# Designs tried in a protein design chat: VHH binders against UDP-N-acetylenolpyruvoylglucosamine reductase (murB). Part 22

Target 1, 297 residues: UDP-N-acetylenolpyruvoylglucosamine reductase (murB), of Aquifex aeolicus (o66805)
Amino acid sequence: MLFLKNVPLQNLTTIKIGGRVSFYAEPSDLKEISLCIDFSKSRDIPLFVLGNGSNTIFGDVRGLVVNLKNLKGFKVKEIKGKFFVEAFSGTPLKDLIRFSVKENVKSFYKLLGFPASVGGAVSMNAGAFGVEISDFLKEVYFVDWEGKLQKAKRDELNFSYRKSPFPKLGIVFKVVFEFERSKENILPKYEKIRRIRKEKQPINLPTSGSTFKNPEGNFAGKLLEKAGLKGFRLKNVGFSEKHANFLVNYGGGTFSEVVDLINIAKERVYENFGIVLEEEVKLIESSGSDGWKVLGA
Below, E stands for the ipSAE of ESMFold2; O stands for the ipSAE of OpenDDE; V2 stands for 0.75 times the mean of E and O plus 0.25 times the DockQ between their complexes.

## First folded at step 12 (VHH; framework vhh_brivekimig_d4)

Design t5 (from s5 with D99E; at its last look DockQ between E and O 0.01; V2 from the best seeds 0.00; counts 0 for: pae E 18.7 > 2, placed apart)
Fold by OpenDDE, look of step 12:
Structure t5 (fold): chain B 297 residues (1-297), chain A 119 residues (1-119)
Amino acid sequence: as target 1 above (297 residues)
Amino acid sequence: EVQLVESGGGVVQPGGSLRLSCAASGFTFSKYGMSWVRQAPGKGPEWVSSISGSGGKTEYADSVKGRFTISRDNSKNTLYLQMNSLRPEDTALYYCAREEGYVYGPDYSSQGTLVTVSS
């Protein structure tokens, strides 16, 4: 494993926006993850775990970005009619979704719209259509910030709406899902959701998915639309014409532009409705000394 | 400020030779191990060779072993890479890196030096 220096993060995010990070690494095993942690500690710099970069946008940041894309693959055990799937953190979520559809697994297919890794999805507690990824979790293996592998059961972990105990507890290494086979054929339902997403969400432009969380009792997309922000463009970025809660890059977008656009949206929605929107996307920049700041967190 | 400036790259035919140089400044050169790393177009970075601060120990990737020689002149604060029997697969941007207890890949703030092996 190499520690790369001054790596541009633009191509490592789905929105294709990003600054440079001081250090970058792609660990391929547990030992190398531990090495990354040691590296971070020895230099007293922050460490950020990057999945598929589907929910994160970076400015220029001082620290270490750890990409777990090399930790991929999953194993399946069937016991008493249930599937137990052990998946590494870097496994594309789509791979598990394909499996779930093939095996007619209940409900998991609803997460098809997340271009995230398993670890990323777990870390953000990805959810859609009434389900969250944490609903399927049996246990999580993670590397704590002391570099030790830990294990926790689902019931020992606190998940909530778009929140997980990670990365506070450490770096997700692998997880075990428990799947149940559906009594009904899920394929039509899967196709329906696929169609809906295709119709309602921008799939042809770089994006980081939902920009804002849904406020309690509301939908961020609707609020944004009502505030006149659907299709609103600021320089090289804007809110999609298909879905107001999707920020898209029209080419050459910058971190600064994204921040400005998000602030405009927050302000406008507040002025119109008295609602404070909260970012779902993670905006990360350096903050003072050697720290990182997640805007909106 | 630590500065590393690579040079010596160019176009060479298969079987040819090149000598890369890395001029170091901003630190006590002899106290640090140094390495060469490279990145071919469309590929990830690859470690090529390392040398200890004193120059007494050298290491090479299997892909270049027997063909490349890493050396240094501490009096000139310069790292070298003699590349012989060059192959098309050696085509890459070559970077030098200072070792600080870890294995470092390219510093993308540097321009590196381009080696092109082509018939």
Scores: ipSAE 0.558, ipTM 0.824, lowest interface PAE 0.7, mean pLDDT 93
Fold by ESMFold2, look of step 12:
Structure t5 (fold): chain B 297 residues (1-297), chain A 119 residues (1-119)
Amino acid sequence: as target 1 above (297 residues)
Amino acid sequence: EVQLVESGGGVVQPGGSLRLSCAASGFTFSKYGMSWVRQAPGKGPEWVSSISGSGGKTEYADSVKGRFTISRDNSKNTLYLQMNSLRPEDTALYYCAREEGYVYGPDYSSQGTLVTVSS
């Protein structure tokens, strides 16, 4: 495994916007994950865990990006009439969705359309249509920030709306899901949700998914639309005309343009409704004026 | 459980000084970078400053550079922000946050202490 220097990040994210990072690595096993942690600690630099980059927009960052793409694949066991699916963190979520539809698995198909890795979905507690990834979670194997392999059962982990204990506890290595077969054929429901997503969400423009968390008792997309921001465009970025909470890249978008657009949205929603929107998307750079998350040791 | 408790806010005249403190418990303080973040009335959060776990590296927003100094005392599990030459635009709720690698969650930030700079 190599530690690459000065790596451009734009093509490592779904929104296709990014600056450069000091160091970059793609570990393939537990030993290599431990080496990445040692590298970060020995140089007193931050470490960011990246899956498909489906929830992250980068500026220029000082530190180490660890891309888990080489940790992929899953195995299935059926025990006492239930499926137990052991998936490496880099496994595309869509692969598990495909399995779940094939085996008529209850409820999991509702998470279709997230362009995330399994580890990424767990780290954001991805959710849609009344379910969250943590609803199916049995246990997580992770490497803590001391480099030691740990195992945690679902009931030892605190998940909530768009909140996860990862990567705070460590780097997700693999996850075990528990699935049940549905009594009814799920294929019609799967196809209905698939059509709804195509109609209401921007599936053909680069995006990082939902830009803002839903405030308590409200929906960010509704607030943005009522503030006149559905379809609003600022240079090469904008909010989708299909769903206002999806910030999209029309081509050549920059981190600065994203920050400006987000600030416009926050100001308008506050002016109209007195609500301070909170980002769901991770905005990462090594400066205060352009970022809302801080990178450091 | 991780806890961050801040203090030191108040009302001060332009040009004055304040020192904010953030007491940490429930984790090995020296192993984590720390940040100060502020939120002015009606505005979104603004990053102010960061310090590495060892205290050897600091960063500042351009708006506060030269006026604010971040520091930490790892023997007392305490993070500090010395704010000098305060301006009315520094008026905000200030809170501290724990960094963990490049990412940290809002769950590891303090409630905040109000700083008001006015005549």
Scores: ipSAE 0.000, ipTM 0.120, lowest interface PAE 18.7, mean pLDDT 83
ESMFold2 (binder alone), look of step 12: mean pLDDT 81; pTM 0.825

## First folded at step 13 (VHH; framework vhh_brivekimig_d4)

Design u1 (from s5 with S50R; at its last look DockQ between E and O 0.37; V2 from the best seeds 0.00; counts 0 for: pae E 13.7 > 2)
Fold by ESMFold2, look of step 13:
Structure u1 (fold): chain B 297 residues (1-297), chain A 119 residues (1-119)
Amino acid sequence: as target 1 above (297 residues)
Amino acid sequence: EVQLVESGGGVVQPGGSLRLSCAASGFTFSKYGMSWVRQAPGKGPEWVSRISGSGGKTEYADSVKGRFTISRDNSKNTLYLQMNSLRPEDTALYYCARDEGYVYGPDYSSQGTLVTVSS
């Protein structure tokens, strides 16, 4: 494993916007994760845990980005019609969705369309169509901030809408899911949801997915559209013509343009509806010396 | 103060050749091994080649063996990478690094030099 300096981050995210980070590493095992933690602490610099970069927009970052992409793969054990799936944090979520559809697994297919890693999905408690990834979780293996491997059972962990105890507790290393075969054929429901997502979210431009969380009793995309923001463009960034809650990069977009656009959206929605929008996307930027801490937590 | 400045990148056709240079300062160049490392768009870093401080020992990643040649001129504090028979998959930002053999790896404080292989 190498520690790279001054790494541009734009190509490490799905939105393709990003400044430079002071240091960058891609650990492949427990020892290397521990070395990343030691590196960040010994240099007294912030640390950010990166999966597929599907929910993060970076400015310039003085610190260490730890990318878990090399921690990939999963193993399946079937016992009495249930599947216990042990997946490394960097495994693409779509690989588990593909498995779940092939094996007629109940409910998990509803999480299709998240371009996230397993670890990223767990760290945001990714959810759609009435299910959340934490609904399927049995155990999380994580490296704590002392560099030690820990195991936590589901009932020892607190998840809520778009909220997870990770990375506060540590760096997710691998996760054990419990899946159950459905009594009914799930393919028709899977295909229905797949069509809904394709129709509502057919994005040809780089994006970080949903920009805002849905406020209680409402939908962020609907509010943005009613505020005239569907397709609204500010320089090289804007809200999608197909779904207003998707901030997109038209090419050459910058972090400051994203921040300005988000602030415009918050102001208009508040003026029109009295509703305060909250970002779902993580906006990560730092300047000056901040000392060791975990960014985005 | 260690400084490494890469140059010589550019756009070439498949099968073409390119020579990269790395100007070193702020340390006794001959005391340290040196490496080339590359990062393709959307991928993590990949070690490419390594040369000992004296220049007497070289190593190459399997993906570049027979096509790339690392060398150094200790009198000019300069590291080189001759890249022949270039392929589209060689497209990357190329960085030179002081190879200290430590777990923390080479320092990428520079911007690197971009090599693009396409028609």
Scores: ipSAE 0.000, ipTM 0.316, lowest interface PAE 13.7, mean pLDDT 86
Fold by OpenDDE, look of step 13:
Structure u1 (fold): chain B 297 residues (1-297), chain A 119 residues (1-119)
Amino acid sequence: as target 1 above (297 residues)
Amino acid sequence: EVQLVESGGGVVQPGGSLRLSCAASGFTFSKYGMSWVRQAPGKGPEWVSRISGSGGKTEYADSVKGRFTISRDNSKNTLYLQMNSLRPEDTALYYCARDEGYVYGPDYSSQGTLVTVSS
C-alpha cells in the first residue's frame, strides 16, 4: 500500500469541494488498515476515514485520509425468510439497496438516494422516511484504534439521530444486516420515494446531502426556505433551488464559501425563528496539533 | 524543508532508454531509503523501485524487473533510475519519494517528470 502525499480531496467528495490532505491511503485489507493506524500514530497526525465523501467537506487538512473504497462486496444468507447480509465498509450503499429491492425487503429501500458507502452510512446513522440504517444492523466489525479487529452487536452500540459510535470506537470494517422480506410488493413504494427525491432534491448537481439536521419538531429545509435561503447563492456555492437544505456546487466552489453560507444560514434562521441549526454535513479542517476540527461541532 | 526534484523525462520510442534523476535536499540523504513511483494517465500510482540508504539493497516491481535500474549517489544527494527497453505501458509521471518505514507514493506537491513512450 502506498501513502500518497498532498492529495487534493475535491474529487473524493460528492460536492466536489476540498483542499489538500498531507497523506492519503486506500487500504485493501485488515493489515493495511492497521498499517494506516500505525502510520498516523507514529507521526502524531490525525486519521480520518472517508467513505464516498457524501457527508463531508474538507478544507486543507493535516493528517491521513483513509479511503475504504477497496473494501467492497457483500454476501447473503437466507434463513427462515430472513436475509443476513455481510457487507464490507466500502461497499456502495446503492448496491445493497438494489439487492433489497430485488428481494422485496421491507423498509431498507427507503435509504435510496444516499450516495454513501455502507461504512459511511453506518457512521452517520443515515436515515430517511422514518428509518435509520442502524435499524437493520445486527453486528458491526470494526478495527479499534489499537489496530485490533473488534465485533459488537447492535444492542451493544449506541445510535441516535444522525449519530453513531464511530469513528470513536474505531474504523468500520464490515457489518451484518438483517433484512425481512415484505409481505407486500415494495416496488410501488420504492418508485414513489425515488420520484419524490428526483423532484425535490438536486440529484444532478454536486451536493453533500442535507446540510443541517432537523430541529426537534421542525424541518431545517422549511426554516431555511422561510428565511429566504432557498436558491441563495454565494459565488460558486449555494442552497439549492429545489431544496433549501441542500448545498450545491455550481463549479469551482470552495470550502470557505461553504462555511460562509452555512454561517449565513444559521444566523438568519436564528434571527427569524430563534432556532439554532446544527450541521449534519461535516466541515473538516486541521486545527494545529489538535487534530481534526469539525466546524459547528 | 524536504525537497525532491525529478528530472530526465521525455519522449522516447519503444525499446528506447531514459535516465531519470531526483535531486534531494533538506535531509541527510544517505540515511533514508528512496523509491521511484509512477502514475500513468487515468490510473492509480504504482511503486516502481526502491533502494536502501547505503545503496546496498535494491527492489523492483515485477513490471520493470530486468529493464530498470535504481541507483544513488549520496555524495551528490541524487537518486537515479535507468530505464531500458521502455514500453508504452511505462508512460507515466515519475516521482521520487523518501522512505520512512512505509511505502510512499507520489507527492502531488511536486511536478514529477513525464516519461512518454510512443511510436
Scores: ipSAE 0.436, ipTM 0.766, lowest interface PAE 1.1, mean pLDDT 93
ESMFold2 (binder alone), look of step 13: mean pLDDT 81; pTM 0.819

Design u2 (from s5 with A97T R98I; at its last look DockQ between E and O 0.02; V2 from the best seeds 0.00; counts 0 for: pae O 15.8 > 2, placed apart)
Fold by ESMFold2, look of step 13:
Structure u2 (fold): chain B 297 residues (1-297), chain A 119 residues (1-119)
Amino acid sequence: as target 1 above (297 residues)
Amino acid sequence: EVQLVESGGGVVQPGGSLRLSCAASGFTFSKYGMSWVRQAPGKGPEWVSSISGSGGKTEYADSVKGRFTISRDNSKNTLYLQMNSLRPEDTALYYCTIDEGYVYGPDYSSQGTLVTVSS
């Protein structure tokens, strides 16, 4: 495994904008994950496990980004009509959803549409339509912050709504799920939920979702539109023509351009309405000392 | 200030040879192992070869074993990579790196040295 230096982050996020991170690694096994933890500690720098990057825009960052993409795949054992699925942390959740639909698995299909890895989903306790991913967990293999492999059974772990003991306990390496076949055909229910989730308004350009929080008694997208910012473009970034609150990348956009565009929007909305907009998107960069700082939050 | 400067890249025909150099400064060169790493266009970085601080131990990726030779001259603070029997798949940016308990890949703030193998 190589520790890459000064790595551009742009292609690792959904908006495809990013500065450089000091160090980057793609571990393929337990030993290499432990090396990443040792690396972070020895240099006294933060370690960030990279998910989809769907709500974050990076500037230049002093730290270590650990991408678990090389830890992919899952194995299935069927015992008396139950499935035990052992999945590496970097496995796309959609792969397990596809398996569960093919095998008529009860309930798990309700988690369709999360653009997350298995490890990411477990670390946030992803949930939808009355189920959470922790409902299907049997055990988690993780690397603790001493770099040692640990195993915890579901009943030893405390999950709650959008809360997980990870990454507090360590970096999720591998997860074992227990699935049960449904007695009823789940395909019609799966297709109905699939259609409902596809009703979201997709954008044809890279984005990180909503840019600003809705202020009290108002809607950020409406305020931006009234300020003339719907479809407004600053060099290679802009606000979407479909929804003003979506900052989009037209290609080659930079963190500096994003910051400038956000500041223009804040200034215009304040001048026109006396309202101070707050970012919902996470803007992450270092300010010259080691460590992460979150701008605007 | 630690500095590594790669040179010796160029355009060669398949079967040709090139010798890469890495000039090192700002640290005690002989105390550290060194590595060559490369990145082909559109591909991820790949470790190529490593050599111990004294030069007594060398390692090679299977893809280059028997064709490439890593060496160093500690009196000149210089690392070398002799590349023989070059193939089109050897086309890449080549970087030298310092081994200090971890194997570093490319530093994407540095230029590297470009090797192009084509007819």
Scores: ipSAE 0.482, ipTM 0.805, lowest interface PAE 1.4, mean pLDDT 87
Fold by OpenDDE, look of step 13:
Formats: structure tokens, sequence, C-alpha cells
Structure u2 (fold): chain B 297 residues (1-297), chain A 119 residues (1-119)
């Protein structure tokens, strides 16, 4: 495994915005993951685990970005109408969605539209239409920050709204999902959700998913819209005309533009409604305040 | 201490056959399902096949179905993988691992056994 220096991050995120990172690695097995951890520790630099980059926007980053895209694939066991799916963390979530639809699995199809990896989805506890990825978890195998493989059951892990114990506990290696076959044909429901997302979300433009979390009792998108931010653009980045809670890169967008837009949005929503919006998207720059880990801290 | 030692790898021509073995120790072998995983050069690990503790259930990746056969001898604490009709794309390091129920999950500390399929 190579540790690449001064790697551009722009193409590693779905919004296609990013600066450069000091070091970059793509581990292919457990040993190489441990090597990455050791690399970071020995240099006293932070480590950031990257999935498909669907919920992250980078500035310039001082540290190590670990991409788990090489850890992919899943196997399935079917027992009495239940599916136990073991998937590596780098597995595209869409692959599991495809499987779930094919096998008429209950509810998991609702996670359609997340261009995340399995590990990424778990780490952010991705959710939509009343379900969260953690609802389907049975077990999580992860490499702790000592470089050791660990296993935890779902009930031993604390998940909440857009929060997971990762990467605090370590790096997700693989997970086991438990699916149930639906008694009803899910295909119509799947198609409905697919249509809704197509109509209401900017699926054909570079985006980073939901920008803000939903405040209690509200929807961030609605608040943003009411605050006049739907379609609001700052240079090469803006809030989507389809959904006010989605940032869109119209080409050549910068991290600075994103930060400015987010601050404008937070200010306007607060001024209009007295609500403090919290970011769902991870903004990573140098110190990596969110999702970026300094080993030992 | 859990130990898994793979053997049986080698160089074979396309269409050839190999039989891999995995010697297990340090745990009750029959209690756990076992799997074969492979890692090709420059690629991540790929699941190949699984077998239940009793040996009554087997599973295969689509890429190896009909060509590979997983088996086990619990009296010898040994896992096997019969590989027939080998292809160049089967070239990889092959590892055995413990399935669900093992606290630390798959153990990739072993060196694996190298299978090279080339003309």
Amino acid sequence: as target 1 above (297 residues)
Amino acid sequence: EVQLVESGGGVVQPGGSLRLSCAASGFTFSKYGMSWVRQAPGKGPEWVSSISGSGGKTEYADSVKGRFTISRDNSKNTLYLQMNSLRPEDTALYYCTIDEGYVYGPDYSSQGTLVTVSS
C-alpha cells in the first residue's frame, strides 16, 4: 500500500469540491488499515475515513485520508424469510439497495438516493422516510484505534439521529444486516420513492446530500425555503432550486463558497425563525472539527 | 490463541485444479461457520465461499459457483476448498476465516496461500 502525498480531494466527493490532503491511502485489507492507523499515530496527524464522499466537503486538509473503496462485496444467508447480509464497508450502498429490491426486502429500499458506501452510511446513520441504516444492523466489525479488529452488536452501539459511534470507536470494516422479506410487493413503493427523489432532489448535479439536520419539529428544507434560500447562489455554489437543503456545485465551486453559504443560511434562518441549524454535511479543513479524528484525542 | 493456517496454493494453468486446506486451532472448530476469502493483487478482499459449523450449509460467490466446493472435516479441524476450472481471475491470496459468532470476526493475520493461474 502506498501513502500518496498532496492528493486532490475534489473528485473524491460527490459535490466535487475539495482541496488537497497531505496523505492519502486506499487500504485493501485489515493489515493495511492498521498500517494507516500506525502511520497517523507515528506522525501525530489526524485520520479521516472516507467512503464515497457523499456527506463530506473538504478544504485543504492536513492529515491522512483513508479511502475504503477497495473493501467491497457482500454475502447473503437466507433463513426463514430473513436475510443476513455481510458487507464490507466500502461496498456501495446502491448494491445492497439493488439486492433488497430484487429480493423484496422490507423498508431498506427507502435508503435509495444515498450515494454512500456501507461504512459511510453506517457512520452517518443515514436515514430517510422513517428508517435509518442502523435499524437494519445486526453487527459491526471495526478496527479500533489501536489497530485491532473488534466486533459489536447493534444493541451495544449508540446510534441516534444522524449520529453513530463511528469513527469514534474506530474504522468500520464490515457489517451484518438483517433484512426481512416483505409480504407485499415493494416495487411500487420503491418506484414511488425513486420518483419523489428524482422530482424533489438535484440528483443530476454534484451535491453533498442534506446540508443541515432537521430541527426538532421542523424541516430544514422548509425553513431554508421560507428564508428565501431556495435557489440562492453564491458564485459557483448554491442551494438547489429543487430542494433548499441541498448544496449544488455548478462548476468550480470552492470550500470557501460552501462555508459562506452555510453561514448565510444559518444566519437567515435564525433571524427569521429563531432556530439554530446544525450541519449534517461534514466540513473538513485542516483541524477537521467534524468526523476528522486526531488519534489519542 | 486462534490460529488459521492455509495451504495448498500454487501455480496452475487455466482449467486446472487445486485443493486448499485450512488448519484451525485454538477454538471449537465445529461450533463456527467458516469462510474462504481471497485477495487479488491490487484489489481488496473478496468473499469466495462459506460453510456452516456442521457442514450442512454452503454458500458461494457467483464468480465461483459451479467450480469451487467448500467442505470441512471437523474431526481434523480442517477447512477445504476444491477449486476446479481455474481461471486467471482466480489468481489471489486465499484466506480462511471464522464466520459470525467469533468476537473478533475474521482473522487475516495468516499469510494465506497463493493461487496463481497463468498460461
Scores: ipSAE 0.000, ipTM 0.206, lowest interface PAE 15.8, mean pLDDT 89
ESMFold2 (binder alone), look of step 13: mean pLDDT 82; pTM 0.827

Design u3 (from s5 with K31R; at its last look DockQ between E and O 0.94; V2 from the best seeds 0.00; counts 0 for: pae E 2.1 > 2)
Fold by OpenDDE, look of step 13:
Structure u3 (fold): chain B 297 residues (1-297), chain A 119 residues (1-119)
Amino acid sequence: as target 1 above (297 residues)
Amino acid sequence: EVQLVESGGGVVQPGGSLRLSCAASGFTFSRYGMSWVRQAPGKGPEWVSSISGSGGKTEYADSVKGRFTISRDNSKNTLYLQMNSLRPEDTALYYCARDEGYVYGPDYSSQGTLVTVSS
């Protein structure tokens, strides 16, 4: 494994926006993950775990970005009509979705719109259409910040709306899902959701998913739309014309532009409705000696 | 400030030879191991060779063993890579890197030096 220096992060995020990071690595096994942890500790620099970059936007950042894309693959055991799926953290979620649809698995197909890795989805507790990825978790294997492989059951882990115990506990290595076969054919439902997403979300443009969390009792997208932000563009970045809660990079977008748009949105929604929007997307920029910080967190 | 400047790249025919140089400044050169890494177009970075601070130990990737020779002149703060029997698959941007207990890949703040092997 090589530690790359001054790596541009632009192509590592789905929105195709990013500055440079001091160090970058792509570990292929548990030992290399531990090496990354040691690397960061020895230099007293922060470590950021990157999945498919579907929920993160970077400025320039100091530290080590660890991409787990080489840790991919899953195996399946079927027991009494249930599927136990062990998947590495770097596995594209779409691969599991494909499997779930093929095997007529209940509910998991609802996550089809997330261009995330398994680890990324778990870390953000990805959810849609009434389900969260944590609903399907049986256990999580993770590397703690001492470089040791740990195991926790789902009931031992605290998940909430768009929150997980990761990366606080460590780096997700692999997970075990428990799937149940549906008694009904899920294909019609799957196709319906697919159609809805295609119609309502900007699928063909670089995006970072939902920009804001849904406030209690509301939808961020609706609030943004009412505030006149649907289709609102600032230079090379804007809120989608299809969905007001999706930022779109129209080419050459910058971190600064994203931050400005988010601030404008927060301000307008507050002024109009008295609601404070919270970012779902992670905005990461350098914070001096501390490496980086997440804006809005 | 640590600075590494690569040079010596160019266009060469298969079977040809090139010698790359890396001029180092901003640190005590002899105290650090040095490495050559390369990145071919459309491919990920690849470690090529390493040499200890004193020059007493050298290592090579299997792909270049027997063809490439890494060396250094500590009096000149310069790292070298003699490349013989070049092949088209050796076409890449070549970077030098200072070792700090780890094997480093390319520093993308550097321009590197381009080696093109083509008939």
Scores: ipSAE 0.381, ipTM 0.746, lowest interface PAE 1.2, mean pLDDT 93
Fold by ESMFold2, look of step 13:
Structure u3 (fold): chain B 297 residues (1-297), chain A 119 residues (1-119)
Amino acid sequence: as target 1 above (297 residues)
Amino acid sequence: EVQLVESGGGVVQPGGSLRLSCAASGFTFSRYGMSWVRQAPGKGPEWVSSISGSGGKTEYADSVKGRFTISRDNSKNTLYLQMNSLRPEDTALYYCARDEGYVYGPDYSSQGTLVTVSS
């Protein structure tokens, strides 16, 4: 495994916006993950875990980005009418969705359309249409920040709306899901949701997913639209014409443009409604404390 | 300030030879092992060769063994890669790196030195 230097991050995220990171590595096993942790500690730099980069927008970063894409694949065991699916952290979530549709699995198909890795989805507690990925979680195997492999059962972990104990506890290595077959054919429901996603959400422009969390009793997209921000463009970035809560890159967008656009949105929504929007997307730069892991002294 | 500057790349025919140089400054050169790494067009980076600080121990990737020779001149703070019997698959940007307990790949703030092997 090589430690690459001064790596541009824009092509490693779904929004295609990013500065350079000091160091970058793609570990393929537990030993290499531990080596990445040792590297970060020996250099006194933060370590950021990256899956598909579907919820993160980078500026310039002094640190180590660890991309788990080489840790992929899953296996299935059926016991007493249930599926137990063991998936490596870098496995594309869509692969598990395809399995779940093929086997007529209850509810999991509702998570279609997240361009995340399994580890990324677990680390944000990805959710849609009334389900969250933690609803299906049995166990998590992770490497703690001492470099040791740990195992935690679902009932030892505290997940909530868009909140996960990872990566705070460590780097997700693999997870075990528990699925049940549905009594009814789920394919029509799957196709309906797929059409809703295609019609109502951007699929042709780079995006980081939902920009803001839904505030209590409200919807961020509706507030943004009422504030005149649906389709609003600032230079090379903007909010989608299809759904105002999706920040999109029209080509050549920059981190500073994203920050400016987000600040405009927060100001307008506060001025119009008295509501303080909270970001769902992670904005990371060299001065940022918002990394997935800060390994500072 | 540590600086490493690659040079000596160029265009050669298959079977030809090139000698790459890496000029080092800003540190005690003889105290550090050094490596050559390369990145071919459209491919990921690949470690090529390493040499100890004294020059007494060398190591090569299987793909270059017997054709490439890593060396250093500690009196001139210079690392070398003698490349013989060049093949089209040796076409790449070549970078040098200082070993600090880890194997480094390319530094993408630097240009490296381009080697092109073509008919």
Scores: ipSAE 0.399, ipTM 0.756, lowest interface PAE 2.1, mean pLDDT 88
ESMFold2 (binder alone), look of step 13: mean pLDDT 81; pTM 0.826

